# Ledger of designs, part 34: VH-VL binders against a2bn08

Target 1, 238 residues: a2bn08
Amino acid sequence: MAEARLQRLLRVYVLDTSALTDTRLRSLLGSGSLDEAVRRFAELIASVRIAYGVEVYMPPTVYEEARRFLLSNGVTVQSFEALAAWITIKPPTRHEIRIPASIVRDYVEEVRARLARGLRVAEEHVRRAFEAGGLYAAETASREARREKLGAIIRGLRERYREATRHGMLDSVEDLDAVLLALEVRGVLVSNDEGVRRFAEALGVISIDPPKFISVLQGLLRHSKTGGVAREEAHSTS
Short names: E, the ipSAE of ESMFold2; O, the ipSAE of OpenDDE; V2, 0.75 times the mean of E and O plus 0.25 times the DockQ between their complexes.

## First folded at step 9 (VH-VL; framework fv_emapalumab)

Design q2 (at its last look DockQ between E and O 0.64; V2 from the best seeds 0.00; counts 0 for: pae E 3.6 > 2)
Fold by ESMFold2, look of step 9:
Structure q2 (fold): chain C 238 residues (1-238), chain A 123 residues (1-123), chain B 111 residues (1-111)
Amino acid sequence: as target 1 above (238 residues)
Amino acid sequence: EVQLLESGGGLVQPGGSLRLSCAASGFTFSDYAMSWVRQAPGKGLEWVSAIKGSGGYKYYADSVKGRFTISRDNSKNTLYLQMNSLRAEDTAVYYCARHYSTEGYRDYYFDYWGQGTLVTVSS
Amino acid sequence: NFMLTQPHSVSESPGKTVTISCTRSSGDIADNYVQWYQQRPGSSPTTVIYEDNQRPSGVPDRFSGSIDSSSNSASLTISGLKTEDEADYYCQSYDYSDLVVFGGGTKLTVL
């Protein structure tokens, strides 16, 4: 059972959107454009599927999100379809998947912590605005100077609020679907999102980041070429 | 009365392994997140790891990630720290600490501490 | 990552007031709660201040905590200093990546 589990961990992967949109994709695949990187990613996935039976899954929600992003960033339909041909698009069977209530309880506590952090950020920025009002009173500063200062405080609030409430948190249904699918198929989740990975690991799902995923696949192919792709080389050389 | 009692410390060689335990009583253990905090001889406090009430959500300091594993058995009211690939710099008194829980906040306020157990990593 | 910097030691006479600083290297001190712990020689830490300025039950009113956003620091103030206050004091906070950090500790000597 240990051997079969280890083989599945090396053979079955589930991608979230970050696995296709990671900004390091071009350099990791030695590509000059995102379109070229997607084509080389497709070739990589195809090669490991053929050589080792490596299966790569993605929920439809992640597929739609990734497609929108890639096509809007210069990836051709042809390149995207070439990649998608090697990925199994499968929805998680949500109504049959069970999550322990205690894990959901811990998730709710995580959300409440984020809400409390956001409130504290807001309170401190209200204080800053009040202090700025005293320093920029109408008799000592122009209306425009007061507006500039207020605008800076509001921008600071928005930036800090986002950081306080969203960093390290699973907060999208697309990423939830990737986790649920990985749980269902007992595959390795590929994600660079810390909150997504933490939630997955709480459910017993193994996760790796996209650079590691690419590195693992490339390493598999180097091992295969060291042992030789006998049928390919025999056809080419003999 | 809340009580936390660590055990399992001792002398171990570099590269070795050790498992610490923390027995909890006087509160509903499964409702509380727990942490390990360590203190090297003559040094300050250093947070090591945390675990939420379910035992699923786990957090680690970078210095121990990949080498240490936090876990809990809620049926035995016991917190654990499995320490592998031990190094000389892991030598410390290890404290078990309970997180203060108010209305679901993730507060890293440690309201109760155990007595500590000494881990010495030496040839 | 961030650090919390405390003075290594402070000393003061009984009956006087001492203030221990805790300066945060990055991020805003006011956005994440600061706790203060007391550790007497040979003993486990105990809490004297939590959530910046709150005292647990049983902690004397002589202990107070504050935040100063302009210096990005927290302070623990102990008034009416007693010899029993002689201990190491640690500040502690966290960030949004769940990094939990203690200050280096301050040895308080009561002469």
Scores: ipSAE 0.385, ipTM 0.742, lowest interface PAE 3.6, mean pLDDT 87
Fold by OpenDDE, look of step 9:
Structure q2 (fold): chain C 238 residues (1-238), chain A 123 residues (1-123), chain B 111 residues (1-111)
Amino acid sequence: as target 1 above (238 residues)
Amino acid sequence: EVQLLESGGGLVQPGGSLRLSCAASGFTFSDYAMSWVRQAPGKGLEWVSAIKGSGGYKYYADSVKGRFTISRDNSKNTLYLQMNSLRAEDTAVYYCARHYSTEGYRDYYFDYWGQGTLVTVSS
Amino acid sequence: NFMLTQPHSVSESPGKTVTISCTRSSGDIADNYVQWYQQRPGSSPTTVIYEDNQRPSGVPDRFSGSIDSSSNSASLTISGLKTEDEADYYCQSYDYSDLVVFGGGTKLTVL
């Protein structure tokens, strides 16, 4: 049972959005464009599926997000469909999946901490705005200058707030679905998000980053070629 | 009184493995996140790993990721650090430290430290 | 990831005031709380400041912490310096992924 589980872990993968949007994939797949990278990725997945029975899953939510992202970033529909053809789109059975309360507790703690950080960011920006107000008073600064300064402060607030509250944690339902699906299918989660991977680990889900995933798949194909040659040589000598 | 006592340190060859333990007492162990922090001889403090109270959430420094595993047994009030593929640069005194957070802001600081256990990685 | 940079060493005479800086390389120093730890020779670190400017029980009021957003730095100030204050001091904070970051440490010598 343990061996079978291990074997399955090596053959079943679940992709989150980051698995498809990771910028390193281009270089790893030897592509000059995202479109080409996606095509090559499709080919890779196809090859390993055919050769080794590797299964790649994606929740519908991730699929939609990835689709939107890829198409908006120059990937053709054809290329995307080529990839999608080799990915099994499956929602996790959410109502049947149990999450330990301890994990939920930890997550709540994390969320609370992040919210607090967000508040600090906001406070800091209020302070900045207040100080700036002295320098950019209506009597001394042009309307344009004031607007620009305020805009900068607001932009900074948004960016820092987002970073403080969302970075490094499970912050989307899409990512959650990916983790849950991985749990359900007893697969390996492919993600470059440390927060997602941490959550996955807490649930006992093994995760790898996209580069490692590609490496694993490529490695599988390399071994198949060498094994076939060895078998052919063994048959020719007998 | 809060007490943290590290053990398991020693001499190990490069590529070897070692498991550190930290025995905690004087507080509800499961309510606190714990960290390992190390200090190479004559060097500064380096955070190694952290684990939340429930044991689910684990954090690692890049320098040890993939090689070290933090865990805890709350029933035994013990924190662990499994160190694999040890390198010379892993030589250090390893401290276990308790995370504390105030009610208003849940950032953690290390309020209690153990005495440390020395890990020497040498051929 | 960011780094916290501290001066390697500072020195001052007893009774004087010394300040140790801790500069964050990226992000805002105010994004996460800064803590300060004291480590005497042969001893484990002890907290002297937490949450930027709070003192644990037992820490003298001559220890104080501050944040300066303009320089993106935290500071530990020790007034009325005593010989017993001779130690290494480390600042510590968190990155956005809740990874702990320590400064390089500052050796304080009391002259």
Scores: ipSAE 0.592, ipTM 0.847, lowest interface PAE 1.1, mean pLDDT 91
ESMFold2 (binder alone), look of step 9: mean pLDDT 91; pTM 0.932

Design q3 (at its last look DockQ between E and O 0.71; V2 from the best seeds 0.00; counts 0 for: pae E 6.0 > 2)
Fold by ESMFold2, look of step 9:
Structure q3 (fold): chain C 238 residues (1-238), chain A 123 residues (1-123), chain B 111 residues (1-111)
Amino acid sequence: as target 1 above (238 residues)
Amino acid sequence: EVQLLESGGGLVQPGGSLRLSCAASGFTFSDYAMSWVRQAPGKGLEWVSYIKGSGGYKYYADSVKGRFTISRDNSKNTLYLQMNSLRAEDTAVYYCARHYTIEGVRDYYFDYWGQGTLVTVSS
Amino acid sequence: NFMLTQPHSVSESPGKTVTISCTRSSGDIADNYVQWYQQRPGSSPTTVIYEDNQRPSGVPDRFSGSIDSSSNSASLTISGLKTEDEADYYCQSYDYSDLVVFGGGTKLTVL
């Protein structure tokens, strides 16, 4: 029964945008171009769908984001359409999906913690600007030197503020749609975004990164097709 | 009176598994984030894992990611650490620790620690 | 991912002042609060400083914390040293990816 449960868990996947835009995709599929990688990805998905009934879903919001990215990066319409033919585009039923209040509470607490960390970054950069103003007084420094120092402090503030508040957090509607769809269809979420995966895990959604996804699908096909040395090993795909 | 009591430590072979428990009392358990912190014999403190009040959000140190699973049962006021694929390097006293409050940056400040439970991984 | 480096040990006589440093390897020490914990032999840790320089109730004011951005370090200072201050001391900080990072610890010996 453990094998049957594992097979069911490996049959439904939901992709977020990162599953199609991950820079490791080209090398994992042995491709010299993104267009070739997309074609090989389409063939992989088609093969596991035919052999094992593996279903791959994507929300429309993620689909359109991925389409724009791929077409603008040299993927032909023909290659993209070949991929899309094997992916089920389905919106999450947002108004009917229920999320435990405790998970929403934990998300709010995470946002509050990140805002507090961002405020501390801002406070420290205000201190740096005040101290720099004392060192760069008009009688001791040029106007250009003062402007350049202020610019550096502001750039540092913006960079560290972004890191403190947004890095590794679920912060887009596209990412949310992927998680909600995975919850709805009881599928495995495919994402390389740690914040998206953490939120999905909190809801009980299993998640894997895109390299693992490719590896799983390739492994399924190796067990369904045998050749050469592989025929001498006993394998079960059931 | 806030109390944290760890249990489930013991001797285990490399590759084995153990499940640690931390019984909490004297406070509303579900309001507080919790951590496991370990200390190898004669060594310093090392943070292991963190879980928010609901039990949904979890964080792990790189050294245990993929091998350890933190969880909690708020109906039983109990924190857990499932430890799989144990290694000699995991030998330590494991402390259950409460984060001060679920607000601001103070959330990463421990205000109560348990007494610890010893895990020994030896062949 | 970052590290906090402390001296291995420090020693000082009763009544004197000792300072324990805590240097952050990457990121800015001033952007994330630093905590200090005391661990007496055979005991669990207790907090002596939180949020860089705040003392919990019951911690005497001879314990103080400070931050030095130029050396990217925090310091714990214990004045009027007493024999009961003999313990291991750990600094602790965080960032967005490492929620809790401890320093290596400093053994304080009261001579």
Scores: ipSAE 0.079, ipTM 0.654, lowest interface PAE 6.0, mean pLDDT 85
Fold by OpenDDE, look of step 9:
Structure q3 (fold): chain C 238 residues (1-238), chain A 123 residues (1-123), chain B 111 residues (1-111)
Amino acid sequence: as target 1 above (238 residues)
Amino acid sequence: EVQLLESGGGLVQPGGSLRLSCAASGFTFSDYAMSWVRQAPGKGLEWVSYIKGSGGYKYYADSVKGRFTISRDNSKNTLYLQMNSLRAEDTAVYYCARHYTIEGVRDYYFDYWGQGTLVTVSS
Amino acid sequence: NFMLTQPHSVSESPGKTVTISCTRSSGDIADNYVQWYQQRPGSSPTTVIYEDNQRPSGVPDRFSGSIDSSSNSASLTISGLKTEDEADYYCQSYDYSDLVVFGGGTKLTVL
């Protein structure tokens, strides 16, 4: 049972959005464009599916997000469909999946901590705005200068607030679905998001980053070619 | 009174393994995140790893990622650090430290420290 | 990832005021709280400042913390320096990934 589980873990993968949007994929797949990378990725998945029965899953939410992203970034519909053809789109059975309350508790604590950090960021920017107000008073600064400064402060606030509250945390339903699906199908989660991977780990889900995933798939194919040649040579000598 | 007591340190060869323990008392252990922090001889403090109260969320410094595993047994009020593939650079006093909690918000600073246990990695 | 840089050592006479700086290499020092730990020779660290400027119970009011966004630095100030204050001091913070970062430490010598 343990061996069978391990074997399954090596053959079943669940992709989150980052698995398809990882910038390193281009290099790993030897592609000059994202479109080409997607096509090569499709071919790779197809090959391992056919040769080894590898299953690749994606929640519908991740699928839609990935689709949107890829198509918006120069991937053709044809290339995307080629990839999608080899990915099983499956929603996690959310109502049947149990998450330990202790994990939920920890997650809530993380959320609170991040909210607190966000508040600090906001406070800091209020301070900055206040100080800037003295320097960029209507009497001393042009309207344009004031607008620019305020804009900069707001942009900074948004950026820092987002970073403070979202970084390193499971912060999307899509990613949650990916983790849940991986849990359900007893697969390996493919993600480059550390927050997602930590959450997965907390639930006992094994995760790998996209480069490792590609390496694993490529490795599988390399071994199949060498094993076939050895068998053919063994048969020819008999 | 909050108490943290580290144990399990000793001499180990490079490539070897060691498991550290930290026995906690004087507080509800499961409610607190716990960290390991190490200090090489004559050097500064280096954070190693921490684990949330549930034991599910684990964090590692890059220097130990893939080699060290943090865990905890809340029923025993004990924090663990499994150290594999030890290197000379891992030689240090290892401290367990409790993460502080204010008004239900746990922050990433340490309010209590153990006395430490010495790990020496040497051939 | 970022680093926290501290001076290697500072020295001052009893009764005087000393300040130890902690400079963050990237990001904003105000993004996450800075803590300060005191470590006396042969002892484990103890918290002297948390959340930038808060003192734990038992820590004298001679100890204070501050943040300076302009220099992207935190500072530990010890007024009315006492011989017992001789120790190593470490600043600590954490990044957006909740990884803990310590400064290199500052040895304070009371002359």
Scores: ipSAE 0.390, ipTM 0.778, lowest interface PAE 1.6, mean pLDDT 90
ESMFold2 (binder alone), look of step 9: mean pLDDT 90; pTM 0.923

Design q4 (at its last look DockQ between E and O 0.71; V2 from the best seeds 0.00; counts 0 for: pae E 4.5 > 2)
Fold by OpenDDE, look of step 9:
Structure q4 (fold): chain C 238 residues (1-238), chain A 121 residues (1-121), chain B 111 residues (1-111)
Amino acid sequence: as target 1 above (238 residues)
Amino acid sequence: EVQLLESGGGLVQPGGSLRLSCAASGFTFSDYAMSWVRQAPGKGLEWVSAIKGSGGYKYYADSVKGRFTISRDNSKNTLYLQMNSLRAEDTAVYYCARGRYDSLEYYFDYWGQGTLVTVSS
Amino acid sequence: NFMLTQPHSVSESPGKTVTISCTRSSGDIADNYVQWYQQRPGSSPTTVIYEDNQRPSGVPDRFSGSIDSSSNSASLTISGLKTEDEADYYCQSYDYSDLVVFGGGTKLTVL
């Protein structure tokens, strides 16, 4: 049972959205474009599937998100379909999966903390706006200058608020589905999101980042080539 | 009274492993996040790792990711730090510290006396 | 990621007031609470300020914390300086990437 589990850990992977959108994948796959990277990724997955029986899963929610992202960023439908052909789309059985209450508690605590941080960011920007109001009063500043300053403050607020409230946290149902699916299939979650990986770990799900995933797959293929040559040489000398 | 007592420190060679323990008493251990903070000789404080009360959520400094593992046994009121692939730069007094989460931010309210880890050939 | 920068050392005579600064390198100092820890020679750190300006029980009111957004810094102020205040002082805050960030520490010498 332990050996079988170990083997599954090496052969079963679940991808979240970040696994396909990680910018490092281009360099790792030796591609000059996202489209080419996706095609190469498809080939890689195909190769390890055929050679080693590696299974790659993705929840439908992740699939749709990834599809939207990739197609909007210059990936052709053909390239995307080539990749999708080697990925098993499977929803997690949500109604059967149990999450310990202690993990839920920890998650609620994380949410609360981040909401509080968001509020502080907002308060700070209100302060900034208030102070700026003195410098950018209607009597002393042009309408354009005031508009520009306000715009800058709002943009800053949005950016900092997002960072304060979403960074390092499981913040999407897509990512949750990926974790749950990984749990269900006893696979390795592939994600570059620390919040997602932390949640996965809390549930006992092993996770790796996309570069490591690519490295593992490439390593498998290298090993097969060397082993095949050794076997052919051994047979030729016998 | 809240007490934190570190143990497991000692001399280890580079590449070696060591497991630290922190025995907690005087409070409901499982309700609190715990952290390891280290201090190299003559240097400042450096956060190493944290773990929430449930034991599920773990956090690591980049300097120790992949090498160190934080864990806890709430039934024994004990915090652990498994340190693998130790390096000379890991030489430090290691403190266990209790985290407070009743505030909006993470801070430490109680500290142990520390245990010395020396990594040297 | 950000760093918290403290002066290496400060010194003052008993009865006087001393201020130790803690400057955040990026982001806004007000984004996250700042804590201060005291470490006497040969001892473990103890918390003297949390949440910018709150004092734990047992910490005298001559210790106070403040935040200055204009300089992107926090400050620990010790009034009525006593010999027993001689210690290293560390500021600490939260980094969204690294969670916990300490300043480099400041050695306070009471002359």
Scores: ipSAE 0.491, ipTM 0.811, lowest interface PAE 1.3, mean pLDDT 90
Fold by ESMFold2, look of step 9:
Structure q4 (fold): chain C 238 residues (1-238), chain A 121 residues (1-121), chain B 111 residues (1-111)
Amino acid sequence: as target 1 above (238 residues)
Amino acid sequence: EVQLLESGGGLVQPGGSLRLSCAASGFTFSDYAMSWVRQAPGKGLEWVSAIKGSGGYKYYADSVKGRFTISRDNSKNTLYLQMNSLRAEDTAVYYCARGRYDSLEYYFDYWGQGTLVTVSS
Amino acid sequence: NFMLTQPHSVSESPGKTVTISCTRSSGDIADNYVQWYQQRPGSSPTTVIYEDNQRPSGVPDRFSGSIDSSSNSASLTISGLKTEDEADYYCQSYDYSDLVVFGGGTKLTVL
């Protein structure tokens, strides 16, 4: 039999910010602008909710982050509000959620590894600065050339440090809230961030990326139709 | 004293499944990340998968992602590799290896004897 | 993704010194630790160098590791070469996506 938990997992989704800000969103929805993509996303979510009762959740922290991003990138308030109307905004009940201590221990070790990687990046760039000082000794290069070289080393340090310490890591409270909400409602997490998805999987949360999410929703709508101008086979009308 | 003993290798047809085990002893198993590393006949070493001490954090090489599942049972001091949708290119000796720390950025300090997996029609 | 490239083989007489190189195709060799493993015929790998230049206990101090940022490579140096050193040698590193990569291996022949 269809287990109520399994049915909820197939019809309940939680979005992190990446599900709304993924740069592929415009092309996946066949849109010429981000504003049009948001409107089409709203229509897609509305359609599957009406036809199949698909529920889409978002924590308030993710909602605020996504709102700031979309409005600053040319999405109109009307388009954003049209999307938000079909999404249930719900905070995770953080004080009631329990996480196995061993998962927290592994997360702490992940953080420690990244701190160590960052230290190695810093040590390498100190060495590069020392070597550059010997190569660009005073009276052999202009003061401006020496300053520009140092600036390039510092910019390189900043870029590599961010890569070493943050890439592939759950490092924001917004992403944590999305994972916790997905755990609480027993829903599928929608995210393109491998670190977020890895953490969710460790807690037993199923995750998919935004292109797969859009594909699943579009597939549901094809099965709900009885006719129309079909572009692929129509094996089922319900 | 540290011992890692692989088992479960054998002959399987393409598309088939196989489950490898690695029995660990001589150390506190749950404190260490564990990896599977394979070596095709006459070829070099290739990392396959890793799992942190809790069993919750899992990592996969792209060549096996979606087909292989790493797991561990800390109450039995055993590491597992469930291999599905096997291909001829998966033919190799499979080693289990212990990480020095609960981190993938460090070396593998102990290795098992390996178990041979042959995928052939 | 990145690759670690090693020479296919090297040869040297007992008592001499041999150096095996390991060149990284992308990313900076100095940013991520390099390990070296020895695999004797019919045996499992064992570690001879970790974290660029550290030796595990029991590994002779005639094994040493180094990093050369200008060539984006690591090197394993074995001095006082002995017939028991005849083996395959692999370098290994990683990237920030937790991808672990081994070099292609170098067969060391002791003449």
Scores: ipSAE 0.300, ipTM 0.720, lowest interface PAE 4.5, mean pLDDT 86
ESMFold2 (binder alone), look of step 9: mean pLDDT 91; pTM 0.927

